# Designs tried in a protein design chat: VH-VL binders against Gonadal protein gdl (gdl). Part 11

Target 1, 194 residues: Gonadal protein gdl (gdl), of Drosophila melanogaster (Fruit fly) (p22468)
Amino acid sequence: MADIPATSEGSANTSEAVVEYQQPTPEFLQRKIYFLVDQLRTYHSELPENLQTRISYDLLTELANCVLNDGIFVIVKALMELQHETERHLIKIRMQAENEYEIEVAEWRSKIKDPEELRHILGLMKIKHTKKLHESDTKIIEILDQKVNDQQSTLQKAGVPGFYVTENPKEIKIQMFLLDFILRLSRLKYEPGK

## First folded at step 2 (VH-VL)

Design x1 (framework fv_pozelimab)
Fold by ESMFold2-Fast, scan of step 2:
Structure x1 (fold): chain C 194 residues (1-194), chain A 121 residues (1-121), chain B 107 residues (1-107)
Amino acid sequence: as target 1 above (194 residues)
Amino acid sequence: QVQLQESGPGLVKPSETLSLTCTVSGGSISSYYWTWIRQPPGKGLEWIGYIYYSGSTNYNPSLKSRATISVDTSKNQFSLKLSSVTAADTAVYYCARGYRLWGSKYYFDYWGQGTLVTVSS
Amino acid sequence: AIQMTQSPSSLSASVGDRVTITCRASQGIRNDLGWYQQKPGKAPKLLIYAASSLQSGVPSRFAGRGSGTDFTLTISSLQPEDFATYYCLQDYNYPLTFGQGTKVEIK
């Protein structure tokens, strides 16, 4: 449902929210929150003792409320897709560099008849290519790191408790566990009643 | 509750194609890098490759010419075919779920039990 | 391909011992390293990801540290269930490569 052109023009907020919002009962929502909190408490109990004290039950309750309407699962899935597409694009960049190198090697082999001269030229090309790949790999990794910042920002804007842009290792560790919790919840199907 | 289970023949003749399937239960086959890893008896682990549920693949260069990984989202399964096998391909084959979240961070959080494939005449 | 070398290849230890296993990468891999435990006849199990992050459900006696090229896995007080083979895995670049493994045997 993320299309750049507006899908409905009448009302940006109210009419689209009404159209896409399912009408869950208060009883359904109450039972679902109990289910989500129960799952999160199970996940919490599996954490190392140090992290159990860092992630409060209040935070778990806020997280359960946040994911109650499934919208957060859609956002998380979209972020995962964007990360994968970014990785795929970066792999293509590396493949293009390798292909260009092979083409240049073939061209030099056809132009240079002297074996020693060819060996020297190909040696220089290999050094140049190796340096180019290392520089490319470094840039790729920097782009992937930037995607982490983008994910933190997106989850913060979506109102997910515990998420914000940070370089603090302790805070990042907590965010990673919270994201794992959300992903684990997204794999479960809630079916109320027998 | 996510579980992975390998299946396929335990014996393959030299020069034939090794075919294995991994069935995923307890979760959706999406947003993950579905991976094959092998271990020859008494040896270490070797990464074979992955498939993303959309069909994108990446292979260990040492096996790229012989390996094909495919996914069937309707059956919640992914499969490995390894052609032109030799005795060196005798190994326990594992399927695993690859998870990549933090930039370049990659890990395998769920594994199948493994299936032994012996290549012999 | 990035070569991962573990040391020692095997060690003998007693319950209660402090055990340290090392892993060295042939080039810088930042903190893109995981540790896996494998018991005989079983699939490997993730212990640590991102060099130092403990996986959910893994006992706190396991600790990872390091960055760049030199990494360690420490078991602060070895338990009977910890006798296993341990593998490091670099996830910095493709192909993903494992160390050769360190077998922790009962003394």
Scores: ipSAE 0.033, ipTM 0.575, lowest interface PAE 5.5, mean pLDDT 82

Design x10 (framework fv_bermekimab)
Fold by ESMFold2-Fast, scan of step 2:
Structure x10 (fold): chain C 194 residues (1-194), chain A 129 residues (1-129), chain B 107 residues (1-107)
Amino acid sequence: as target 1 above (194 residues)
Amino acid sequence: QVQLVESGGGVVQPGRSLRLSCTASGFTFSSYGVHWVRQAPGKGLEWVAAISYDGSNKYYAESVKGRFTISRDNSKNILFLQMDSLRLEDTAVYYCARGSSPEELFRQWYESGYAFDIWGQGTLVTFSS
Amino acid sequence: DIQMTQSPSSVSASVGDRVTITCRASQGISSWLAWYQQKPGKAPKLLIYAASSLQSGVPSRFSGSGSGSDFTLTISSLQPEDFATYYCQQANSFPLTFGGGTKVEHK
């Protein structure tokens, strides 16, 4: 037998209004995904033509769906922060090497008064400095390669589409653009109906 | 020399419109995001709007959304701020500023820039009753 | 919007003093924070970016520290030209927001 629940007293529209303000509705999520996809399509249009064919619209849709989880923005920003700190550290190391070279050059200029002897000494110092920078740059590249590997692994484990471990420069370039897309989306606030 | 110069400020009536300009020189304008920041007399700094290096993305403070429009002309090295429906609370010195990422190795991650390394001298927007 | 709370609003100091200014974000901003100096009638000048990186041409007596939500700008030995208003600014998300400012003035 059909009955009238006591809890049905009141406006039939009240619970629907409350749900719209307290929780995302399927319609709200669909509109937000459409907004995100439109933004991503704009970003995609700015890519070089040879890269546009490597990033499909299906991938952009998957990415839009992925970033509905705000935690993805937190992860990406944390990874970018770690990368910035690593890059700053490596730049400081290289700058320190340049500064040490300048100090050494200045010391030799103060000790050697003969112009020809000084030229010879400074020539040797330049060769030594160039070798030191080459060795330093090689280590920097190794560190950066490892950081890229760590980022790829972290994002893959987080379920971000398009991320996987690779040493292929073309694939890494694609992933860099995808990271840029995510960062650009993280700077936007979605307003219903826009 | 790297420089930004604002113009277009003045005395305006409430509800009217005003267009500010900012002319860039000494750097590749089309490679940088640029911003408008304002400061009311005797008060602090308030970020107003930003535009990406290519003009594709625009950002606004909540207080100016729907009333202000940021745009740029990369061929002339000029940044614009179209201010419509002006209110008394818009009284301020308006600065244009270059968005930069001094440590960036991949500049595409900083489309508008996050630090303002070059500022204009400012242009005053004020009201008479 | 991310609110930036800056303290103190003003500080009275003498040349040679160590001055510290704090900035607190209403939510985590990692190291996406810059510090600016503004003198009366002048545009602001960038001092520090990425919370702790010194802008080229800025004296080494200025330093920044902190991450997440709490940040500090330190002037190790105040000089006559340092009497100014200082602002922090977050760049973690739009809209970008500034702190209310700290005026460093003569004792």
Scores: ipSAE 0.000, ipTM 0.449, lowest interface PAE 11.4, mean pLDDT 81

Design x11 (framework fv_gimsilumab)
Fold by ESMFold2-Fast, scan of step 2:
Structure x11 (fold): chain C 194 residues (1-194), chain A 129 residues (1-129), chain B 107 residues (1-107)
Amino acid sequence: as target 1 above (194 residues)
Amino acid sequence: EVQLVESGGGLVQPGGSLRLSCAASGFTFSSYWMHWLRQVPGKGPVWVSRINSDGSSTTYADSVRGRFTISRDNANNTLFLQMNSLRADDTALYFCARGTSPEELFKEYYLSGHAFDIWGQGTPVTVSS
Amino acid sequence: EIVLTQSPVTLSVSPGERVTLSCRASQSVSSNLAWYQQKLGQGPRLLIYGASTRATDIPARFSGSGSETEFTLTISSLQSEDFAVYYCQQYNNWPLTFGQGTKLEIK
């Protein structure tokens, strides 16, 4: 299901213009909630059994009600775009460090003719690179931790069920699955008579 | 030089088992997520499995789940793929690859940043009766 | 799973020409798309990630563009060493998936 969207045409969400021009009926909203809950239950069934018990059906129902507000999809997509940009920059930093190491190693290979001396020097370069990479990774983790904190705060303020500031890895993992559920829903278009 | 070298491929009968190894050199192996991918000649690569930096988290493609096990030995800079209950459609060239994702924050629950910047040359696996 | 469709399947070109390769996703992958070059007997080589960011040692003639479901890889002035198969890959959703490839061959 996650791999197959409800519609292959256009946006998964009703456009802002369409929403502004048409008032949803109570019956339409009720049917849409049922559709969203059914999709979420399907996503839930794909989780490992130990994680299924940590995400209640009540939470899924609250989440379905929450995403009836199109603004939630806008917020989540914006946060994901910022996350992807940040991740791209962090990956670039790490790749640059690896590239600099490869260049330095190549330079030493061209300078040193004695095999034993070269092995010794390359060993020192590896130690230096390992230290530099560890320092870089530590900074990357700090940036990502802050970003996760900011995302949790933003989603909590927006009233998204299941989101709150936490450093507990198990709770963060659950929130990441909930975020994935919201993203999957944002790619589906509700078509009455599914 | 940053290098990945696969080994352990070969010819096996359907239902048989193989263990693939990937020897890493030239980088801090314990800092990277590692992946196994496979490719049939004339077709694109297919992602098979991934493992995080410390080996605590693994993910598998649906087609191999329950049959394949990915593991790593950070002390010896080696990645493994244990393949059980092999089928004819597992026949492929198997690659190990280094993920660009830093450490555990990308974990199994969200796959942002998983491009592959370093690949091995591949080890062939043929499953035939 | 997300299906990536590449076009054309095969492209015959001469050195010095500008070439464009397309990749279409069955659903949005945002900008989480990478491009690879694979030569006969070798593993793939990362060219582009994040749809448009060149990997560190990749020549400037390679550029990527696009977002959501439509992506393009452009080689502005084809060199003799660029004849290879090119693959796109999405990393927006599990499982990670690749396109079927575009083979770039000498005219």
Scores: ipSAE 0.013, ipTM 0.514, lowest interface PAE 8.5, mean pLDDT 81

Design x12 (framework fv_roconkibart)
Fold by ESMFold2-Fast, scan of step 2:
Structure x12 (fold): chain C 194 residues (1-194), chain A 129 residues (1-129), chain B 112 residues (1-112)
Amino acid sequence: as target 1 above (194 residues)
Amino acid sequence: QVQLVQSGAEVKKPGASVKVSCKASGYTFTDYYMNWMRQAPGQGLEWMGWINPNSGGTTYADKFQGRVTFTLDTSISTAYMELSRLRSDDTAVYYCARGPSLEDWFKYYLESGYGMDVWGQGTLVTVSS
Amino acid sequence: DVVMTQSPLSLPVTLGQPASISCRSSQSLLHSSGYNYLHWYLQKPGQSPQLLIYLGSNRASGVPDRFSGSGSGTDFTLKISRVEAEDVGVYYCMQALQTPYTFGQGTKLEIK
């Protein structure tokens, strides 16, 4: 049960409000990059070994440099909010189909007392439900794939390293971990001059 | 950390009912299906069904239909499996396990989006006269 | 229901040697998404099952790289490149393409 010191850092940085309209010094940016790289290195160490080899140290350094622009955090959060809304809607559609099937099965079990007749009827219901569920799942996957493509395109255009349009599941999984890294970084506060 | 903690061992007579609990912690209870499995002594794993904690919807394997009921108490993040009209061949270790995940598309493509990645410790139910 | 068949059911292996387990399904587990909905679980003696491989070939978190999964459609293989003492247990494949989820019979790996 260890709290990672890097993830618990979050002291308020009240002095940054004063210098918001001033260009950051090279020294400040260098220290912030070191902080961000250290955080990313910690996140990287938590990945499965096969993914650690797919996400290079150079990529982590490029990512740290990229997120010096706080606008990247705004983009990522907005994309995640849109994904949450879409996913909630799709999940409800799937759950309704499953619930309707279960209700129908329960009704037949209460109505039909003969075990053999019940097995025959439930077999027919299962075939019907499987077909309906497959059609629903196909539509859901198509919608999710389109959303992933939209997200990949948006992040690629924003210049976020490691993002590009792909349908390769392994590459999508890597990009999802990179998004998680960005979100985790967005919740941390860098305290300058401490 | 994410954990599923099940109720203790039970000894029942044939014809009785048993209710096993599975208390979840360390994650949002309504984001993952809850599966129930059993394993008779020296036998393999058998899937009994699942419950969706967000909707309360259940799916039961044919072998257990009419005898098993899955329920929830969302306020305490606990799932229940009740098996009625017990027979000696119901003697088994009963497991709960979470997965796949539902609501976060980030999680949809991760292992928790597909497999049962967290399992309870198991509950031994012995049915004997 | 989708029938899952494993072979061998008993697998005595010498420490440090490779091991291979096969799993066959009665119907294709390849979904329209391009994923194979086949997962591998390990149950060590006296413990709950644990996820090893998901979607045919992806290692679960914390699983050593000596474990690998391969295959598509109806034929799947779990390989251990160099068996260690801690690998003793029963290995199960499971299809998750459709309910009811179904497991193979299990393969008991033992050290000779």
Scores: ipSAE 0.006, ipTM 0.474, lowest interface PAE 9.4, mean pLDDT 82

Design x13 (framework fv_firastotug)
Fold by ESMFold2-Fast, scan of step 2:
Structure x13 (fold): chain C 194 residues (1-194), chain A 128 residues (1-128), chain B 108 residues (1-108)
Amino acid sequence: as target 1 above (194 residues)
Amino acid sequence: EVQLVESGGGLVQPGGSLRLSCAASGYSISSGYYWSWIRQAPGKGLEWLARIYHSGSTYYSTSLKSRLTISRDNSKNTLYLQLNSLRAEDTAVYYCARGDSEELLRFYWEQGSYFDYWGQGTLVTVSS
Amino acid sequence: DIQLTQSPSSLSASVGDRVTITCRASQSVSSSYLAWYQQKPGKAPKLLIYGASSRATGIPSRFSGSGSGTDFTLTISSLQPEDFATYYCQQYGSSPYTFGQGTKVEIK
């Protein structure tokens, strides 16, 4: 049974072609949903006790239905890759600031012979470094908060249950567990036993 | 620099309890990082036991959760590990370690850690 | 649980040799969250490499790490007298965090 016509894209053949494919059966989809819900219930059982009460089985069922669309896995993987890349970049910046501080401290230790003078200088250096780290960390947090906001907006627009824009840390925590659930599901292959 | 010094090891009888201490210096345990207990049986590999995040949140190895408690005293800058119902298999050198991760904002109990500073270890022998 | 298997379990080498140690995971390690440690008899482990390839502070450039997925490698480009030790890999991509069985590098 034909379901969708597709026109050949520009390549060696410029004539029109129609491609038809068959959709999964309702029975297959229902069994896949049962498999996905079962997996999600296992993931749910691994949550901290206080979060188990905040993520309902109804939400897990809605999530299972949502991820029948493989496009959701593509979106989530792309968002998580972007998030991890951003975090790695920001961590590297912070690590470089720490490394520069340690190098500067070592240089002062080698140049200043008087213990009292050295202690005074290192004290001033520590204060300056602490202020620099605080300013850097504030900027990093703002960047990460914006990334979380973008992620929430993207997933909400994609119709993923449980995702919406929020600054509430507890709600963000729930959303991050849901994101992890989706990633874990994306690594599974549903194949009925033979 | 950061230094960790474990204490409380020694000979313990099967069925008894163990309470280890880890005195930290050079960094406040409440100010950052993850703080873990890791053990190593004689001639064997390393086994992670438990961690406490700088905020106070704890996470445990699932196989030992029922017998294990990690805690701290911020005023003494000291970490503790209590292990109950001791078995011969608990014979090991117990290490205190500071953990760090490449991920900045992942959940504290899910963040994986590599360990950048370790104590010298304290030997616990469970036998009679 | 992700099991880590190191190869070889032991090796004999001379000062100046290139030494290669491999760590194979039973499952893919997320984000290449793999660390390498050096342990000398009677001492605690010392961090060498994290994130599969990043050298820890103060670690000589002769130590390098590489790999992703299930296969990881630690290389010591020119073995020094202080490098005779046992080396461990550790994954921290998923709980529980697991260690390899260790590779002993002995004097030839």
Scores: ipSAE 0.007, ipTM 0.441, lowest interface PAE 9.2, mean pLDDT 81

Design x15 (from b0 with heavy chain D54E N57Y D99S L100Y Y101W E102D S103E W104G Y108I, light chain A91G N92Y L96W; framework fv_bermekimab)
Fold by ESMFold2-Fast, scan of step 2:
Structure x15 (fold): chain C 194 residues (1-194), chain A 119 residues (1-119), chain B 107 residues (1-107)
Amino acid sequence: as target 1 above (194 residues)
Amino acid sequence: QVQLVESGGGVVQPGRSLRLSCTASGFTFSSYGVHWVRQAPGKGLEWVAAISYEGSYKYYAESVKGRFTISRDNSKNILFLQMDSLRLEDTAVYYCAKSYWDEGAFDIWGQGTLVTFSS
Amino acid sequence: DIQMTQSPSSVSASVGDRVTITCRASQGISSWLAWYQQKPGKAPKLLIYAASSLQSGVPSRFSGSGSGSDFTLTISSLQPEDFATYYCQQGYSFPWTFGGGTKVEHK
């Protein structure tokens, strides 16, 4: 027999279950911070000596506290996806220009049989193509510069330690290392009880 | 210890296929874009293909477009290059290389694996 | 595609010499320029990125300069381990392209 015996029916004064929201314990968060700081110190040890002095252990501890909020990982990944989207669009623009150039070259090769005349025409096509790319490149540099500023602003607004708008190459390099640290941490899982 | 190790190179016949692998260790592979760069015997370096850290974006040199396919397995820290319709012009040492801070530079390189053709 | 032209294609030098290698891009690439060292039978090694930033572990005798279209790699005092081929590479726009290389060889 697969069935269990029927239970007696009674008056059903069923209370709705109270579902209580449980926050992580202070002990869990402290252990997770220790884990994150340990990882960050390992990353720090891989930095060039001059950059090790610019990135303090206090900053690493602040960064560990910041990334306790998993939303920071989402923001950083989103910024990297926007970076890749911009690069992809640039590649498509260049591929389209190359394809148009090749089609035009092929058309002239089919129409012009004199080698010297063809050479002159293709030379003019090359000059036009190069000028078009140069003008596009100028605008792209402006877009990329603005993107770096926007990324710095976004991370600063999100409260990520060490991020602020700057054009100083050394400071930008420090921020790039910090960004890499965050990305590396985003791939890790904290093991409960460690 | 940060390392990239290529494998899968060898002697092939024109028109055949070959799959290269590159195993990463000592860094968080899934956080970086990775590339294939080749070098024909006695010649200079030529960029071949790239893949973004999540695998969402793939890029190819015009000379290999439609014949080569780049892919990655972040769970195993492995980069792949599937090479179809191989030509004599594909003879080269193939290096895998790690992207550096989106600078368009390569900071870590493998030892390379040779792809060559039987006569 | 952006073409990278290196000069000279080869240079004969002695230990202690100052060696200068030039790289020219066919269009402006800002500071998106890297330099690599390659010894026979080995993979390239990154020396300099962003035109002038020295990679960790690379001796201070190596330095890079330039912006826009003209770039220079300098070895201030050549050491025995510096005899190698050097390549520049632009990371400004796809496809990424390398210079033809400069071989630094013994006199």
Scores: ipSAE 0.000, ipTM 0.422, lowest interface PAE 20.9, mean pLDDT 81

Design x16 (framework fv_gimsilumab)
Fold by ESMFold2-Fast, scan of step 2:
Structure x16 (fold): chain C 194 residues (1-194), chain A 118 residues (1-118), chain B 107 residues (1-107)
Amino acid sequence: as target 1 above (194 residues)
Amino acid sequence: EVQLVESGGGLVQPGGSLRLSCAASGFTFSSYWMHWLRQVPGKGPVWVSRINYDGSSTTYADSVRGRFTISRDNANNTLFLQMNSLRADDTALYFCARSYFESAFDIWGQGTPVTVSS
Amino acid sequence: EIVLTQSPVTLSVSPGERVTLSCRASQSVSSNLAWYQQKLGQGPRLLIYGASTRATDIPARFSGSGSETEFTLTISSLQSEDFAVYYCQQYNNWPLTFGQGTKLEIK
């Protein structure tokens, strides 16, 4: 793997710009790592007291050093985009089931003229719909569990401290906070003043 | 140039009050945790208080808790230490400092002297 | 609180000599130790952090080593501007604590 320069110099226009990379100065890297550590310690201070003891300052320092490489932000953002796509897809599946139910209800309302018979049929359809939603929810949970596993594996392979495959809810919760910290850092632009 | 300049020190009687100021220049003040430390001649520095980047979190040494208040004005790049109920053992040279990498201090001021005596 | 003990308290040396300063912690501080130089009438200047990482613009003659409870600051060839008091500081545990200092003076 080739080393990636931390800074670039070029046109502000991203479409046809000639991009020239300048190596970061030791001063720039020093100030950037300090900025990242400072932000992470602020995020840590916002955690409930019982969670603060489970996320060490050593871990925060390792995390700051890791995200000094902007490539980590690219990986995290890509994983979050995949997560959002998955969530939207799962919502669509559930909405499709609901839409099919409404269509079927409308069809029976048009075909059955006896109010008592219609009521009985609609009752059966509601039971059937509820069972389908339960089966869909079970599948959704399975897909989300696999997604969490895949994200943990990807971040571990990328060398992000604190990430590893686990089914322990307490450990997953810690990783979720670490992921939130990384995302919050990715939204900040480090622009040293002059 | 990154610079910190303290002011506001002086002579006070026990039980009195002082407000110290620290003027920051040459860096984005609002991005850094700031600290107050004090030093008696011939002794090592002693950490007094810390404030995070936006002032939402503060920490104090046990010896000054309840008597001192750290605050900051990010619009004017200034750090403050309000000192109340001063004691003889608060006599020291007071420094403001910028924290760097796990609470090491990379930039310090020149210090402002505080003397508490009758 | 963690107590840092520096040795020697005072060291008389000549320019050009290799100087070794020690800092011992009462409990493990991992590698979370910094070294400072302080000259009369000035605030401290950060030399080393993380036990061995030289701060920006610090001359190569300064180096740090050690971990856990035993730390060393070395000046490979003492210059006239290096006569000062040197402090170690731990940032592994709260409250943050400093050593009592080692004074380098002209022999």
Scores: ipSAE 0.000, ipTM 0.423, lowest interface PAE 20.4, mean pLDDT 81

Design x17 (framework fv_roconkibart)
Fold by ESMFold2-Fast, scan of step 2:
Structure x17 (fold): chain C 194 residues (1-194), chain A 118 residues (1-118), chain B 112 residues (1-112)
Amino acid sequence: as target 1 above (194 residues)
Amino acid sequence: QVQLVQSGAEVKKPGASVKVSCKASGYTFTDYAMNWMRQAPGQGLEWMGWINTNTGNPTYADKFQGRVTFTLDTSISTAYMELSRLRSDDTAVYYCARGLYESWFDYWGQGTLVTVSS
Amino acid sequence: DVVMTQSPLSLPVTLGQPASISCRSSQSLVYSDGNTYLHWYLQKPGQSPQLLIYKVSNRDSGVPDRFSGSGSGTDFTLKISRVEAEDVGVYYCMQGTHWPYTFGQGTKLEIK
């Protein structure tokens, strides 16, 4: 039964994060919860008013309790890295399509001696290339939408409050902000004195 | 819808010439190449060449170089194939077909039978 | 010129049974862009040829999924999973990688 000051405990709770890694105590965990809730309240205050009413302080408290388990940060970071790898792979596919187009253009330039014939051929090649890029971009959007569903499912199974599978844009928007909150918290690290 | 309509059957004597027409509709005529093929009775398909519908420049397979001429009338979306110095072995059904530069023919005319007989 | 060889030349098939046609080219059909310009056409009795498959394995619009194409380099196959009466005709492979474009001799599919 001790008083725990709100804002002045921020630095103390950050320092205690290193101690928790070695030997967590009930007192340490309680202070860490207060620190995390204070951070989340700050993030919440930065949201547009309509979103502030949709994300309750009770939800923020549940989220703070959830992220006491460092495994949640590991899961979120792994999902983000997987998404980045997927995005890099899709960019590489698109870039290869551009490179193949340039190679084909160069080959036609070397084979066709008539300048007007070449101009016509290159025009048709450009149309073909544009259609292929559009088809590729459409497939990329579908893949990214599936990734959102996979992330929602993974976070729900991990017990993260506020996450569940949904195609409702308003609900996805809320989950996006909650994910950002978790990512911001994951970057809060105490570094030993220099 | 895309359609290619060819002129009617022809009977010619050896040494004569024949001119087959192919009228396109349902697409922008100058966006696609027009290819010409023939098929002798009971035999397979043989590619004769193509014409660039935007420039009017023809390309002929070596076997037909000097005997065949491809021309266009863009105002009526029509391509023509003229084969001269006809021989009996030129007897065949002649086809026009819309070509992509990726080299497949997605729409074909109904064919024109040319019979060369003395 | 690139020679295209089809096998068999005559293919009698029972309705509902699968059918397979082979096409072999005298040289590689892989173009410098990595694409293989091998295409399949069907000519029904008394009709013009119609496109079935382009670039080895892509079905043309409206072509039933019972038709499939496969292969690479110089060896290609057209398969029909369940032959229907409307599939009767002569099948041709064609290469568009090398000029002049060349066709196989044709495979006549008949129901028996």
Scores: ipSAE 0.000, ipTM 0.411, lowest interface PAE 21.9, mean pLDDT 81

